# Ledger of designs, part 100: VH-VL binders against q0atu2

Target 1, 119 residues: q0atu2
Amino acid sequence: MLDKKARIRTSREYRNVFEKGKRLSGRFLIIYYVENALDNNRFGFITNKKIGMAVIRNRIKRQLRAIVREYQGQVKNKHDIVLVARAGIGKSSFEGMEKDYIAIMKKAGLFARNANKID
Below, E stands for the ipSAE of ESMFold2; O stands for the ipSAE of OpenDDE; V2 stands for 0.75 times the mean of E and O plus 0.25 times the DockQ between their complexes.

## First folded at step 6 (VH-VL)

Design g30 (framework fv_recibokibart)
Fold by ESMFold2-Fast, scan of step 6:
Structure g30 (fold): chain C 119 residues (1-119), chain A 123 residues (1-123), chain B 108 residues (1-108)
Amino acid sequence: as target 1 above (119 residues)
Amino acid sequence: QVQLVQSGAEVKKPGASVKVSCKASGYTFTEYWMHWAKQAPGQGLEWIGEINPDSGDTNYAQKFQGRVTMTRDTSISTAYMELSRLRSDDTAVYYCARDTGSLEYPSGHFDYWGQGTLVTVSS
Amino acid sequence: QIVLTQSPGTLSLSPGERATLSCRASQSVSYSYLHWYQQKPGQAPRLWIYDASSRATGIPDRFSGSGSGTDFTLTISRLEPEDFATYYCQQYDSDPWTFGQGTKLEIK
């Protein structure tokens, strides 16, 4: 899934994102995000018990990691971003989660825009 | 009544691997970071690493990097620490411990500890 | 990595006396990310003082923590028999998190 370099790994780094970051809610996801001093983006995930049984939570975790990996090239560099799954995500389709992620990231201004005008 | 219950003592030969378990009860397993620490006979505590039980993300002390693997099984609220390529100086009591703070706001101090698992490495 | 040095290694005192345990960090520890644990023989450590000066739940007020930067102290104003144990300091400022080597408080 995501390269180890692209994951938030330490407990202190999670705390930093929640303590100092900005929050934006979507339908199924909430993101917390803060600019980092590195040259890459890092992602964290929280799904916990509010979603449902372990099988459902594990599926959601895999699908969210897949979505983040698929769109990582579009994310503005130098951010630590934690995705928090909302209770209703367990009933969402993969497409629904993907659309919510894209919408939230665009609204947060975290998706890079291709501005080349060379035609 | 939060409890962390660890697996029993193990005797291993040099070069083998050992996997210690830590079963959590009395709280929501995925809402708190889990830590592991080592205590060699007659010596102090040494932090090995931490795991986010929800995401599975891990962070290890560099001394153990490459030899330690931390995992968890959320369906049975159990954390695991596997140490490979065992040496005689790996003989120690190994503890799991819960971070006092929430998954979102970890505090970096540990309010509940397992009872410890003695691992003896001998030829 | 931050190295925590505890002194003395062993402190021999009698019940009723005052105990002062030191923890010195090789680098400054920010935000009071310095914690203390009590450990009795054959038992797991127990959180005692957190964030340099806050007592954990159930810890008697004869225990106090103080200090900042590189110098931290655990003080027991009047020792009770149950206080004789090994005490460890621990920092959460710089990865990897580290413990001191411990101070053993023993009955004289």
Scores: ipSAE 0.762, ipTM 0.884, lowest interface PAE 0.7, mean pLDDT 91
Fold by OpenDDE, second read of step 7:
Structure g30 (fold): chain C 119 residues (1-119), chain A 123 residues (1-123), chain B 108 residues (1-108)
Amino acid sequence: as target 1 above (119 residues)
Amino acid sequence: QVQLVQSGAEVKKPGASVKVSCKASGYTFTEYWMHWAKQAPGQGLEWIGEINPDSGDTNYAQKFQGRVTMTRDTSISTAYMELSRLRSDDTAVYYCARDTGSLEYPSGHFDYWGQGTLVTVSS
Amino acid sequence: QIVLTQSPGTLSLSPGERATLSCRASQSVSYSYLHWYQQKPGQAPRLWIYDASSRATGIPDRFSGSGSGTDFTLTISRLEPEDFATYYCQQYDSDPWTFGQGTKLEIK
């Protein structure tokens, strides 16, 4: 699990990202991202029933957190980023999910220029 | 229909802990923020904190920081508020309340409330 | 924190009269995050007005909310016997969530 410092934790923080952030849609994920006033990134995750049963949602959450942790050091700092799981993600492989994450983050320009795990 | 049903009244000694439950029904429990409020006898409402039922992340008012713990059991759609190191001024009715907004759109207002749980702290 | 001050503390009126309840914020609050609740003795609060001026489901049109910035008002055009209760304003523009101290509307 992500450190507390690296997580969006309050409803207001989520609201801020949704209201002021930019939105990009991938195949399995929608990301909302906005600059923050901190020296670190914070991540939020949203999974709802449309992606499947509780066991599926929990699996997806674990997988998304794993992906975020894996690439955390390569993401530009000072961003709040919320990942919203799309309905089809329940049928995706981990690799597919990871690929989608990378693609959408690239499109958002959120990876550092010299990131080495995104190609 | 949406319902929030809280546990029954509690009588505690100073220094003890109390854990109040709030069982939700009629909606997807994990898709709405859950809040807790305190109302001392004859007094107004006071916000205690909130919990994201999906992630379990919490945010507490500073006044209760260090003494309150909010948790949830998604398998039974139940939220919990535990208050420790109880003192006489903790005597109050405690309410759970659902945020009208979903996780994706937190609204900041409460459309459904539990019936309240009276907690009495007396020596 | 944002302090919400309601006035008057107690409002004594008769059925048929107009009631005006004030909620003043210590700093500006977006109307999207200012809400009102009604509470009767022995009952839980009930959402009444949200987003400063939107009536909750089932709320009669004699109730109206208005205001912006630091000044918000709940108005009851013609009081009915069932309207006598305590009303609370609430904000979540900034942490922490805060309530006004309430206005008790009682029968004169």
Scores: ipSAE 0.864, ipTM 0.942, lowest interface PAE 0.6, mean pLDDT 94

Design g31 (framework fv_recibokibart)
Fold by ESMFold2-Fast, scan of step 6:
Structure g31 (fold): chain C 119 residues (1-119), chain A 123 residues (1-123), chain B 108 residues (1-108)
Amino acid sequence: as target 1 above (119 residues)
Amino acid sequence: QVQLVQSGAEVKKPGASVKVSCKASGYTFTEYWMHWAKQAPGQGLEWIGEINPDSGDTNYAQKFQGRVTMTRDTSISTAYMELSRLRSDDTAVYYCARDTGSLEYPSGHFDYWGQGTLVTVSS
Amino acid sequence: QIVLTQSPGTLSLSPGERATLSCRASQSVSYSYLHWYQQKPGQAPRLWIYDASSRATGIPDRFSGSGSGTDFTLTISRLEPEDFATYYCQQYGDDPWTFGQGTKLEIK
């Protein structure tokens, strides 16, 4: 799904995002984000047991990764971003999660000025 | 009660692979980072790597990169460490250990450890 | 990688004495993320001191940790028989996380 270089992989880097990053809450997602010293963006993902059973949590993980990958080219470079799924995400549609992701990324100023999914 | 229970001792030939398991209980498995460490007989501890049990993302020490693979199965709260192309100097006790901090705020120190798994590599 | 060097390798003392164990890092440990573990033969390590100076839950106040940058110390003010063990320092400043080689505290 995502390139290895596009993933936050170390425990220290996760802590850095949560300690130094900004927080923005959406309807189904929360993002924590901070500038990095790299040439690319990296993404981390956290789901929790409040979402539901393993089958639901695994579906949510796959769908979130797919959404992030789809819009990867629109994200302003040099950020570490962690997506945290909120409890209610288990009842969301794929389109609902996608819309929420776009909305929060725009509010955070992380999408390029003209970055949009075009029809 | 938090417990990490590891699989039993293994004896392997040089060139073989070994897969050690670490079953967690008494807490939510996906909410804490899991680490693995090596201790050769009569020697000190050596960090091998870490895994985010929620995402499956891993980070390995350079020395073990290419020979170690860490995985987990969230349905049975079990972490695995597989070491391939075994050499005599891989003879050691291998430990799993839980990060003291949360998944969001890992502490990098380890409050609970497995009992250790002795892997002996001999011909 | 950060190399942690512990000294002495072996420290022979009697109960009632003060013990001072050193851990020196090859480069500065970020945020003083330096931790100490106690290990007895046949047992897994136990977290003893974390973040240079904080005692883990249940650890007696005769144990103290100090230091920052590259020089860290574990002090036991008055040794009890149960304190004789091997102590390891470990850093979480820079990847990969590393341990020192250990200091063995033994009865004289």
Scores: ipSAE 0.749, ipTM 0.888, lowest interface PAE 0.8, mean pLDDT 91
Fold by OpenDDE, second read of step 7:
Parts: sequence; C-alpha cells; structure tokens
Structure g31 (fold): chain C 119 residues (1-119), chain A 123 residues (1-123), chain B 108 residues (1-108)
Amino acid sequence: as target 1 above (119 residues)
Amino acid sequence: QVQLVQSGAEVKKPGASVKVSCKASGYTFTEYWMHWAKQAPGQGLEWIGEINPDSGDTNYAQKFQGRVTMTRDTSISTAYMELSRLRSDDTAVYYCARDTGSLEYPSGHFDYWGQGTLVTVSS
Amino acid sequence: QIVLTQSPGTLSLSPGERATLSCRASQSVSYSYLHWYQQKPGQAPRLWIYDASSRATGIPDRFSGSGSGTDFTLTISRLEPEDFATYYCQQYGDDPWTFGQGTKLEIK
C-alpha cells in the first residue's frame, strides 16, 4: 500500500486536481495531474460502478496501486495524480493496465528522463 | 430514493467510546463522499470530518483529530463514526450526510442527511 | 479556517414580510462552495440553497440566494408559516468545512 503521505486523501485535494490539473485519457485509464507544493507525489484512485462489481473494482484498485508503486520512483516529483479507471479496465490484464499507465504517463511527461523500467 | 439511516441513541460514561453507524441506500455508496456533523443541544452545526467510501481515506477537523475514527463497510453500505475518550461536551446529535460531489467531482453540498443520533455523555 | 458569521442571530418577523439573512465569510469563498440549510426543531438539516444561488429540489421560488466573495444573502420575499426555522450557511472553499452559527427565524 502507498504511504499515507503519498495519497490524495481529502475531497478538497481531489477537487484541486480536477479543477486545476491536466487531463489525459488512455485506453483503460484517465489521469488528472497537477503540480503540488510538496516534495513528494500524491496519488488518488477512482473506481466507480461502471467498472463492474465490487470484487472487480477492488481487484482493479489493488492492481493500479501495485502499478503506481512499481513506477513511483520514476515519476517526476511534486505532482498530484489521480487515476480514474475506465469502464473497459475490468476486462484488461494487469499487463494491459500497466502498459496503458506507462503510455499515459509518458504522454504526460511525468516520467523522469532517466527512468529505466519503462518501455 | 436516497436514504441515510443512523443507529439509535447512545448513553456513555466519560472516557468511554461510542460508534455511530449510518446505513446508506438508494445510491452507490462508494461513489460519494460521506460527512459527519455534530450539533450540541441548542447549538449550531459543526463539521467533524469526511470519508471516501471507496478508498477509506479520511479527513478530520482538527478539533476531533486523535479522537475520531471514520470507517465504512462497503458490503453493507454503512459508514461509521467512532468517538473515543468521551467527555460531557461530546453530548450532541451526530449526523451523517452525503456529499453531492461524487468521487470524480468532490466537495459539493450535503443533499441527504441521516436522522441523527443522540449521544449523551454523563457520569 | 474560514469563519462564517451569520446575522442576525435571531430574526423575528410576521408571515408576509420579507426576510434577509446574511452570511459573511472571513475570507473570500467561491460561490460554488457556499450553501444554505434549513433546520426545524427535532429534525435534521435540509439542503436549501446550493452554490450560493441555486434552490434545492422542492424549494419555493420565494427563497433566493445571492452574493459573492465574503458576503452572501438568503432572502425570503414573503414569509410563509412553514418558513420559520433556523438557517445555516456552509462553506468548503478551504479546509475544513465550516458552518455559520445560524440565524433563527422566528414568528413575531
């Protein structure tokens, strides 16, 4: 699990990302990202009923957290990033999700230049 | 229709803990922030905190920080507020309220309220 | 935190009269995050006006909300007997959520 300080936790923090952040859509994910005034990144996750049943949502949530943790050290600092799961993600493999995450994050320019775990 | 049904009145001794429940129905529980408010007898409303029912993440008012714990059970669409180390000034009606703001559009307004739970703290 | 101060504390009027309730914020609040609630004795609060000027579902048009920045107003053009209650303003322009202390509208 992500550390407490690495999570977006308040409705206001989420609102800030949605209001002031940039939006990029991938195949399975939508990301909203905005610079923060902290020394660390914070991540938020949104999974709604469009994804599927609760067991599916929970699985997707765990998988997204795992992906974020895996690449956390390669993401540019000082960003609040919210991941919104799209409806089709429930039918995606973990690899597919990871690939989509990487693609979107690259498009957003959020990976460090020397990132070595991204394709 | 949307409904928030809270647990019944509680009588507690100072130093004890109380856990109030709020069962939601008529909507997708995990898609809306849930808030709690306090209203002492004859007094106004006071915001206690909020919980993201999907993630379980919480945000509490500083006044209640360290004494309040908000949780939820998504399997039964129920939110909980636990207040510990109770004192006399904790005597109040406690309300749960749904935020119109969904997880994707948070920080709306409170469109639905529970009926309230009276908590009486007396020695 | 943003402090909301409502005035007057108590407003005594008769049916048919115009009521003006004030809510002043200690700092500027976006209208999107200023809301009003009505509460009657023994009942839970009820959403009344949201986003400073939007009436909640079922709220009569004699109620109106206005204002911006630090000054917000709830107006009742012609009081009906059922309008006598306590009204609270609320904001979440900044953390934490805060309520005004309320204005009690009572029958004269």
Scores: ipSAE 0.828, ipTM 0.935, lowest interface PAE 0.6, mean pLDDT 94

Design g32 (framework fv_recibokibart)
Fold by ESMFold2-Fast, scan of step 6:
Structure g32 (fold): chain C 119 residues (1-119), chain A 123 residues (1-123), chain B 108 residues (1-108)
Amino acid sequence: as target 1 above (119 residues)
Amino acid sequence: QVQLVQSGAEVKKPGASVKVSCKASGYTFTEYWMHWAKQAPGQGLEWIGEINPDSGDTNYAQKFQGRVTMTRDTSISTAYMELSRLRSDDTAVYYCARDTGSLEYPSGHFDYWGQGTLVTVSS
Amino acid sequence: QIVLTQSPGTLSLSPGERATLSCRASQSVSYSYLHWYQQKPGQAPRLWIYDASSRATGIPDRFSGSGSGTDFTLTISRLEPEDFATYYCQQYEYDPWTFGQGTKLEIK
């Protein structure tokens, strides 16, 4: 579970990220991101019914939160980031989603050089 | 057609908890933010909080923080608001309301409202 | 939290007259985050004007909204009997989202 401080919790903040943010698409994920005026990063998550049934969407949400939590120490501070699951994500593996996330974050310049998992 | 149907009126004793439901139909429940508001008898509207029905993330007005809990059940398209440690000034009509915009681009105004649930707190 | 002050608290007018309802914010609010609702006794509120000046679906063109910064206005050019209700402004700029105390429009 991500710490409460690391979550985008308000509807208005979601709007801000989508309205003013930069967008990068991966194979299974899209990220929208903006710099914030805080000391920390915050993450938001969006799935939709095109991904599949509630059981599949709930699995995807849990897995995305786990991936974000695992790598949160490698993300450059002061960003609000929203992850949007693409329709095809339901057919992906955990490893596939994880690789996609790392690739997108590196391309966005949000990861440290030679970023490694925090364990 | 879009509808929000709330649970029926409740009478509670001080110190009890109440849980109000709001069943959505006519749209994809997980694609719109849901809000809750309070209206005491003869008074204006007061915003309580909001929930992202897709993620389950919530944001509450500070006045209600620690006493309110918002949840949802996506399998039955229903949102819940639970208010604990009830006092006489919690007597009010409680409304659920749908944000007009999408999860990604919420509008912060509310196009559809439930009919309201009267909660009376009396000893 | 920011305070939205509506004035007058009660406005007594006759059908055919022009109504002007004010909403004043204690801090600046972007026009995109100032909205108005109509509420009749025993009913839920209904979205009336959004983003300060846009009429919601089905709302007659005799209603108009205007304003920016701290001062916002709802105007009804020629009152019809069905317009007598309580009107609330609402802001979405600062958490928590807040409503004004309402202006009750009543028949004289």
Scores: ipSAE 0.703, ipTM 0.872, lowest interface PAE 0.9, mean pLDDT 91

Design g33 (framework fv_recibokibart; at its last look DockQ between E and O 0.80; V2 from the best seeds 0.82)
Fold by ESMFold2-Fast, scan of step 6:
Structure g33 (fold): chain C 119 residues (1-119), chain A 123 residues (1-123), chain B 108 residues (1-108)
Amino acid sequence: as target 1 above (119 residues)
Amino acid sequence: QVQLVQSGAEVKKPGASVKVSCKASGYTFTEYWMHWAKQAPGQGLEWIGEINPDSGDTNYAQKFQGRVTMTRDTSISTAYMELSRLRSDDTAVYYCARDTGSLEYPSGHFDYWGQGTLVTVSS
Amino acid sequence: QIVLTQSPGTLSLSPGERATLSCRASQSVSYSYLHWYQQKPGQAPRLWIYDASSRATGIPDRFSGSGSGTDFTLTISRLEPEDFATYYCQQYESDPYTFGQGTKLEIK
């Protein structure tokens, strides 16, 4: 579970990230991200019906939250980040999602320099 | 056909709580923000708050903070708004309404509304 | 919070006339975040104009919205009997999202 402070909780804030943010696509994930004026990072998560049935979407949501929570300390401060699951994510392994997340966060310049210690 | 169907009218005493339901059909419940609004007799609309049905995250107007709780049950595509410690000025029709846009790109305007639930608070 | 003030509170006109309904914001509101609803007695509100000037699905072309900054207008070029209702503006610029107090359009 992410702390309440680490979540994007209002519709207007989601709109702001999507509209004004940068977009980066990975294999299984798309991220939208903007710098915020807070002292912490906030995350949002979107899974849609293109992924599959509710049981698959629920699994994906849990796994994405777990991945984000695990790597929370690696993320550069003061960003609002929305993760959107792509249709193909339902067939991915946990490791596959984790690798994709790390890759897109590095490509976006959002991870600390040492975030690539797991080879 | 998109529909939002709300629970029936309630009569409550001051200090009680009320829980209004809003059952969605005709679309994927978890892909649109749900909002709640109040309309006191002879008055205009007042926004109460919103819920992300996918995550369960909520945001409430400060006036209602501490007295309102919004929840949802995704298995039955139903949103709930509970208002506690009722006062006479809580007498109103309460509406649920769907944001027109998607979860990631909400529009902030509401294309479908429930029929309204009259809550009367009187001694 | 942003306060939306609608004027007049009540507008009495006859079918065939032009109606102009005003909505003034206490702070600047992007046109993308100013919307209008129509409400008839005993009914839920219905989305009418969104993003200041876009007509919602099924809304007749006699209705138009305009404005920017703090001043927004809903215009009905030639009133029909079914147009007599209460109209509310709404802003999404700032949390909490707010509605104006409404303009009641009534038959003379």
Scores: ipSAE 0.767, ipTM 0.897, lowest interface PAE 0.6, mean pLDDT 91
Fold by OpenDDE, look of step 7:
Structure g33 (fold): chain C 119 residues (1-119), chain A 123 residues (1-123), chain B 108 residues (1-108)
Amino acid sequence: as target 1 above (119 residues)
Amino acid sequence: QVQLVQSGAEVKKPGASVKVSCKASGYTFTEYWMHWAKQAPGQGLEWIGEINPDSGDTNYAQKFQGRVTMTRDTSISTAYMELSRLRSDDTAVYYCARDTGSLEYPSGHFDYWGQGTLVTVSS
Amino acid sequence: QIVLTQSPGTLSLSPGERATLSCRASQSVSYSYLHWYQQKPGQAPRLWIYDASSRATGIPDRFSGSGSGTDFTLTISRLEPEDFATYYCQQYESDPYTFGQGTKLEIK
């Protein structure tokens, strides 16, 4: 589980990301990202019924959190980032999901320079 | 259609705790922020806090921090608000209310409200 | 926190008259974050005006909202008997959510 300070936790914080942030769409994920005034990154996750039943949604959330944690140290600081799961993600593999995340984050320029463990 | 049905009236003694439930129906429970508000007799509305039913993350007004706990049971689409260390000025009608916007686009206003739950705190 | 002050506290009017309700914020509030509710005795509040000037579903066009910055207004062009109630403004420009103390519109 992400640290409390590393999570977007309020409706206002989410709204701010959606209103002021940039949007990029991948195959399985949509990310919204905006700079914050903090010294750390905060992550939010959005899942809805279009991705599947509750069991599937819970699995997807767990997997997305795992991916975010794995690459957290390689993401540029001072960003609020919301991951929105797309409908097709329920049928994706973990590797496919991870690949999509990396691709989107690279496209967004959110990985730090000389970051390792990225394709 | 969209409905929020709250638990019945409660009578408590000072120092006790009360847990009010709010059962949602007619929409996907986990896709909208749920809020709680307090209205003392003859007084206005006061925001207590919000909960993300999907993640369980909460945000409380400072006035209630340390005494309020908001939770949810997604299996039955029910939100809960527990208020502890009750005192006389906690006597009020408590409302649950849904944010008009989805989690992806929270609106900051509330389109559906529960019928309210009267909590009376008296010795 | 942002304090919303409504005026007047009580407004006594007759059916057919024009009603003007004021909501003043202690600091600037974006129009997207200022809303109005109607509440009648023994009932839950109902969303009435959102985004400062948009009528909620089913709200008659005799109701209108306006304003910007720190001054917002709810206007009822010609009062109907069912319009007599308490009206609250609400903001979420910043934490926490706050409501005005309400204006009670009563029949003269």
Scores: ipSAE 0.876, ipTM 0.945, lowest interface PAE 0.6, mean pLDDT 95
Fold by ESMFold2, look of step 7:
Structure g33 (fold): chain C 119 residues (1-119), chain A 123 residues (1-123), chain B 108 residues (1-108)
Amino acid sequence: as target 1 above (119 residues)
Amino acid sequence: QVQLVQSGAEVKKPGASVKVSCKASGYTFTEYWMHWAKQAPGQGLEWIGEINPDSGDTNYAQKFQGRVTMTRDTSISTAYMELSRLRSDDTAVYYCARDTGSLEYPSGHFDYWGQGTLVTVSS
Amino acid sequence: QIVLTQSPGTLSLSPGERATLSCRASQSVSYSYLHWYQQKPGQAPRLWIYDASSRATGIPDRFSGSGSGTDFTLTISRLEPEDFATYYCQQYESDPYTFGQGTKLEIK
């Protein structure tokens, strides 16, 4: 489970990301992202009725949270990032979602590719 | 048709707790933010807080922080607001209200309101 | 937090007259985050004007909203008997999402 500090929690925060943020689509996911004024990242998740039945939606939410938790240390700081599940995600595997997440986060330039360099 | 139907009036003693329910129908409950507001007799409206019915995340006005708890039961499309350590100035009508916009793009204004629940706190 | 101050507190007018209700914010509020509600005694509030100037569904065109920054106005060009109520402005610029204290529009 993501820490409370690492979650987008208010309606105004979601509105800000969607209103001012950039959007990138993958096969199963859309991300919206915007720079924030904090020292950390925050993540939000949107899964709605169009995804499928409640059992499917709950599985998707759990899987997306796990994926984000696994890679959160590689994400450049100071970003609010909302993951929106696309229609059809219910047919994807965990690995398929993970691949999609990695691809769109790389395309967005949100992964820190910093290898520490010898000074 | 969208409806928000709240639980009935309650009378409580100081120090008690109250839990007000708000049952939603006519729309997908988990796709819209839910808000709660207070209106003391003869007074204006005061925002208490909000809940994301999908995630369960909440955000409360500072003056209610520590005494208010907002929850929901998605299986029956019902939001709840619980207020603890009741004081006489908690006597008010409490409203639930739905954000007009979707979960991902909330509008910040409220198109549907519950009928209100009168909570009376008296000795 | 952003404080919304409405004036006058009570406005006494007759049907047919023009009403002007003021809402002043303690900080700038974008027009898309300033909204108005009508409330009659014993009833829940009703969304009336949103985004400063857009009428909600079914609201007569005698109601208009205007303003920007810290000063917003609700105008009723010709009062009808059903318009006598209390009107609240509300901001969504930042949480907590505050309401003004209301202007009671009553029949003279």
Scores: ipSAE 0.768, ipTM 0.907, lowest interface PAE 0.8, mean pLDDT 91
ESMFold2 (binder alone), look of step 7: mean pLDDT 93; pTM 0.940

Design g34 (framework fv_recibokibart)
Fold by ESMFold2-Fast, scan of step 6:
Structure g34 (fold): chain C 119 residues (1-119), chain A 123 residues (1-123), chain B 108 residues (1-108)
Amino acid sequence: as target 1 above (119 residues)
Amino acid sequence: QVQLVQSGAEVKKPGASVKVSCKASGYTFTEYWMHWAKQAPGQGLEWIGEINPDSGDTNYAQKFQGRVTMTRDTSISTAYMELSRLRSDDTAVYYCARDTGSLEYPSGHFDYWGQGTLVTVSS
Amino acid sequence: QIVLTQSPGTLSLSPGERATLSCRASQSVSYSYLHWYQQKPGQAPRLWIYDASSRATGIPDRFSGSGSGTDFTLTISRLEPEDFATYYCQQYESDPFTFGQGTKLEIK
């Protein structure tokens, strides 16, 4: 799924994003984000018990990772971003989550559509 | 109450692998980071690595990179640490420990520990 | 990696005395990322002081932690028999996370 280099894999890095980052809430998602000193973006995902049973949480995690992967080329470089699923996301469609993600990322100024990218 | 219960003592030959389990109860397993530490006989504590039980993502100390593998099974709230290509200096008590904070805001200190698993590596 | 050096390695004292245990880091460690554990023989470590100075639940007020930067201290104002154990400091400032080698507090 997401390349290992595009994932926030350590507890200390999660702590850094939540402690120093900015917070922005959408309908189904909250993002915490901070600039990093790397050449790439990294993403983290949090789903908690308030969302629902394990089957629902696992579906949400898979779908969020797929959405992030799909749009990773549009995200402004050098950011660590953690997505936290809000209560109620379990009733959302894939398209609903996707639209919320795009809206939040645009509002945060993290989407760099039409950025130079060599195929 | 919160408990971490580890598997029993193991005796292994050099070159073998060992897999230690840590069964969590009394809390939501997927909402706290799990850490593993080593303590050789008469020695201090050494951090081995950590796992995010929700995502399965792992992070290991360089000394153990390539020989350690951490996994978990969320259906039975159990974390595992497998150490391969065992050497005599791997003889130690191995502990699992829970981070005090949440997945999104970990504390980096460990409020609950397993009882420890003695792994003996001998010919 | 950040190396934590504890001193003394062994501290021999009598009940009623004051104990001062040192933990020195090879690089600066934020106040919120230095923690202390107590360990008795045959037992798992127990969280004792976190964020340099906060006592964990149930820890007596004779224990206090202090320090910042590279120098941290665990102080026991008046030793009780139950306090004789090994104490470890631990840092969460930088990956890999590390423990000091321990200070063994033993009865004189």
Scores: ipSAE 0.742, ipTM 0.883, lowest interface PAE 0.7, mean pLDDT 91

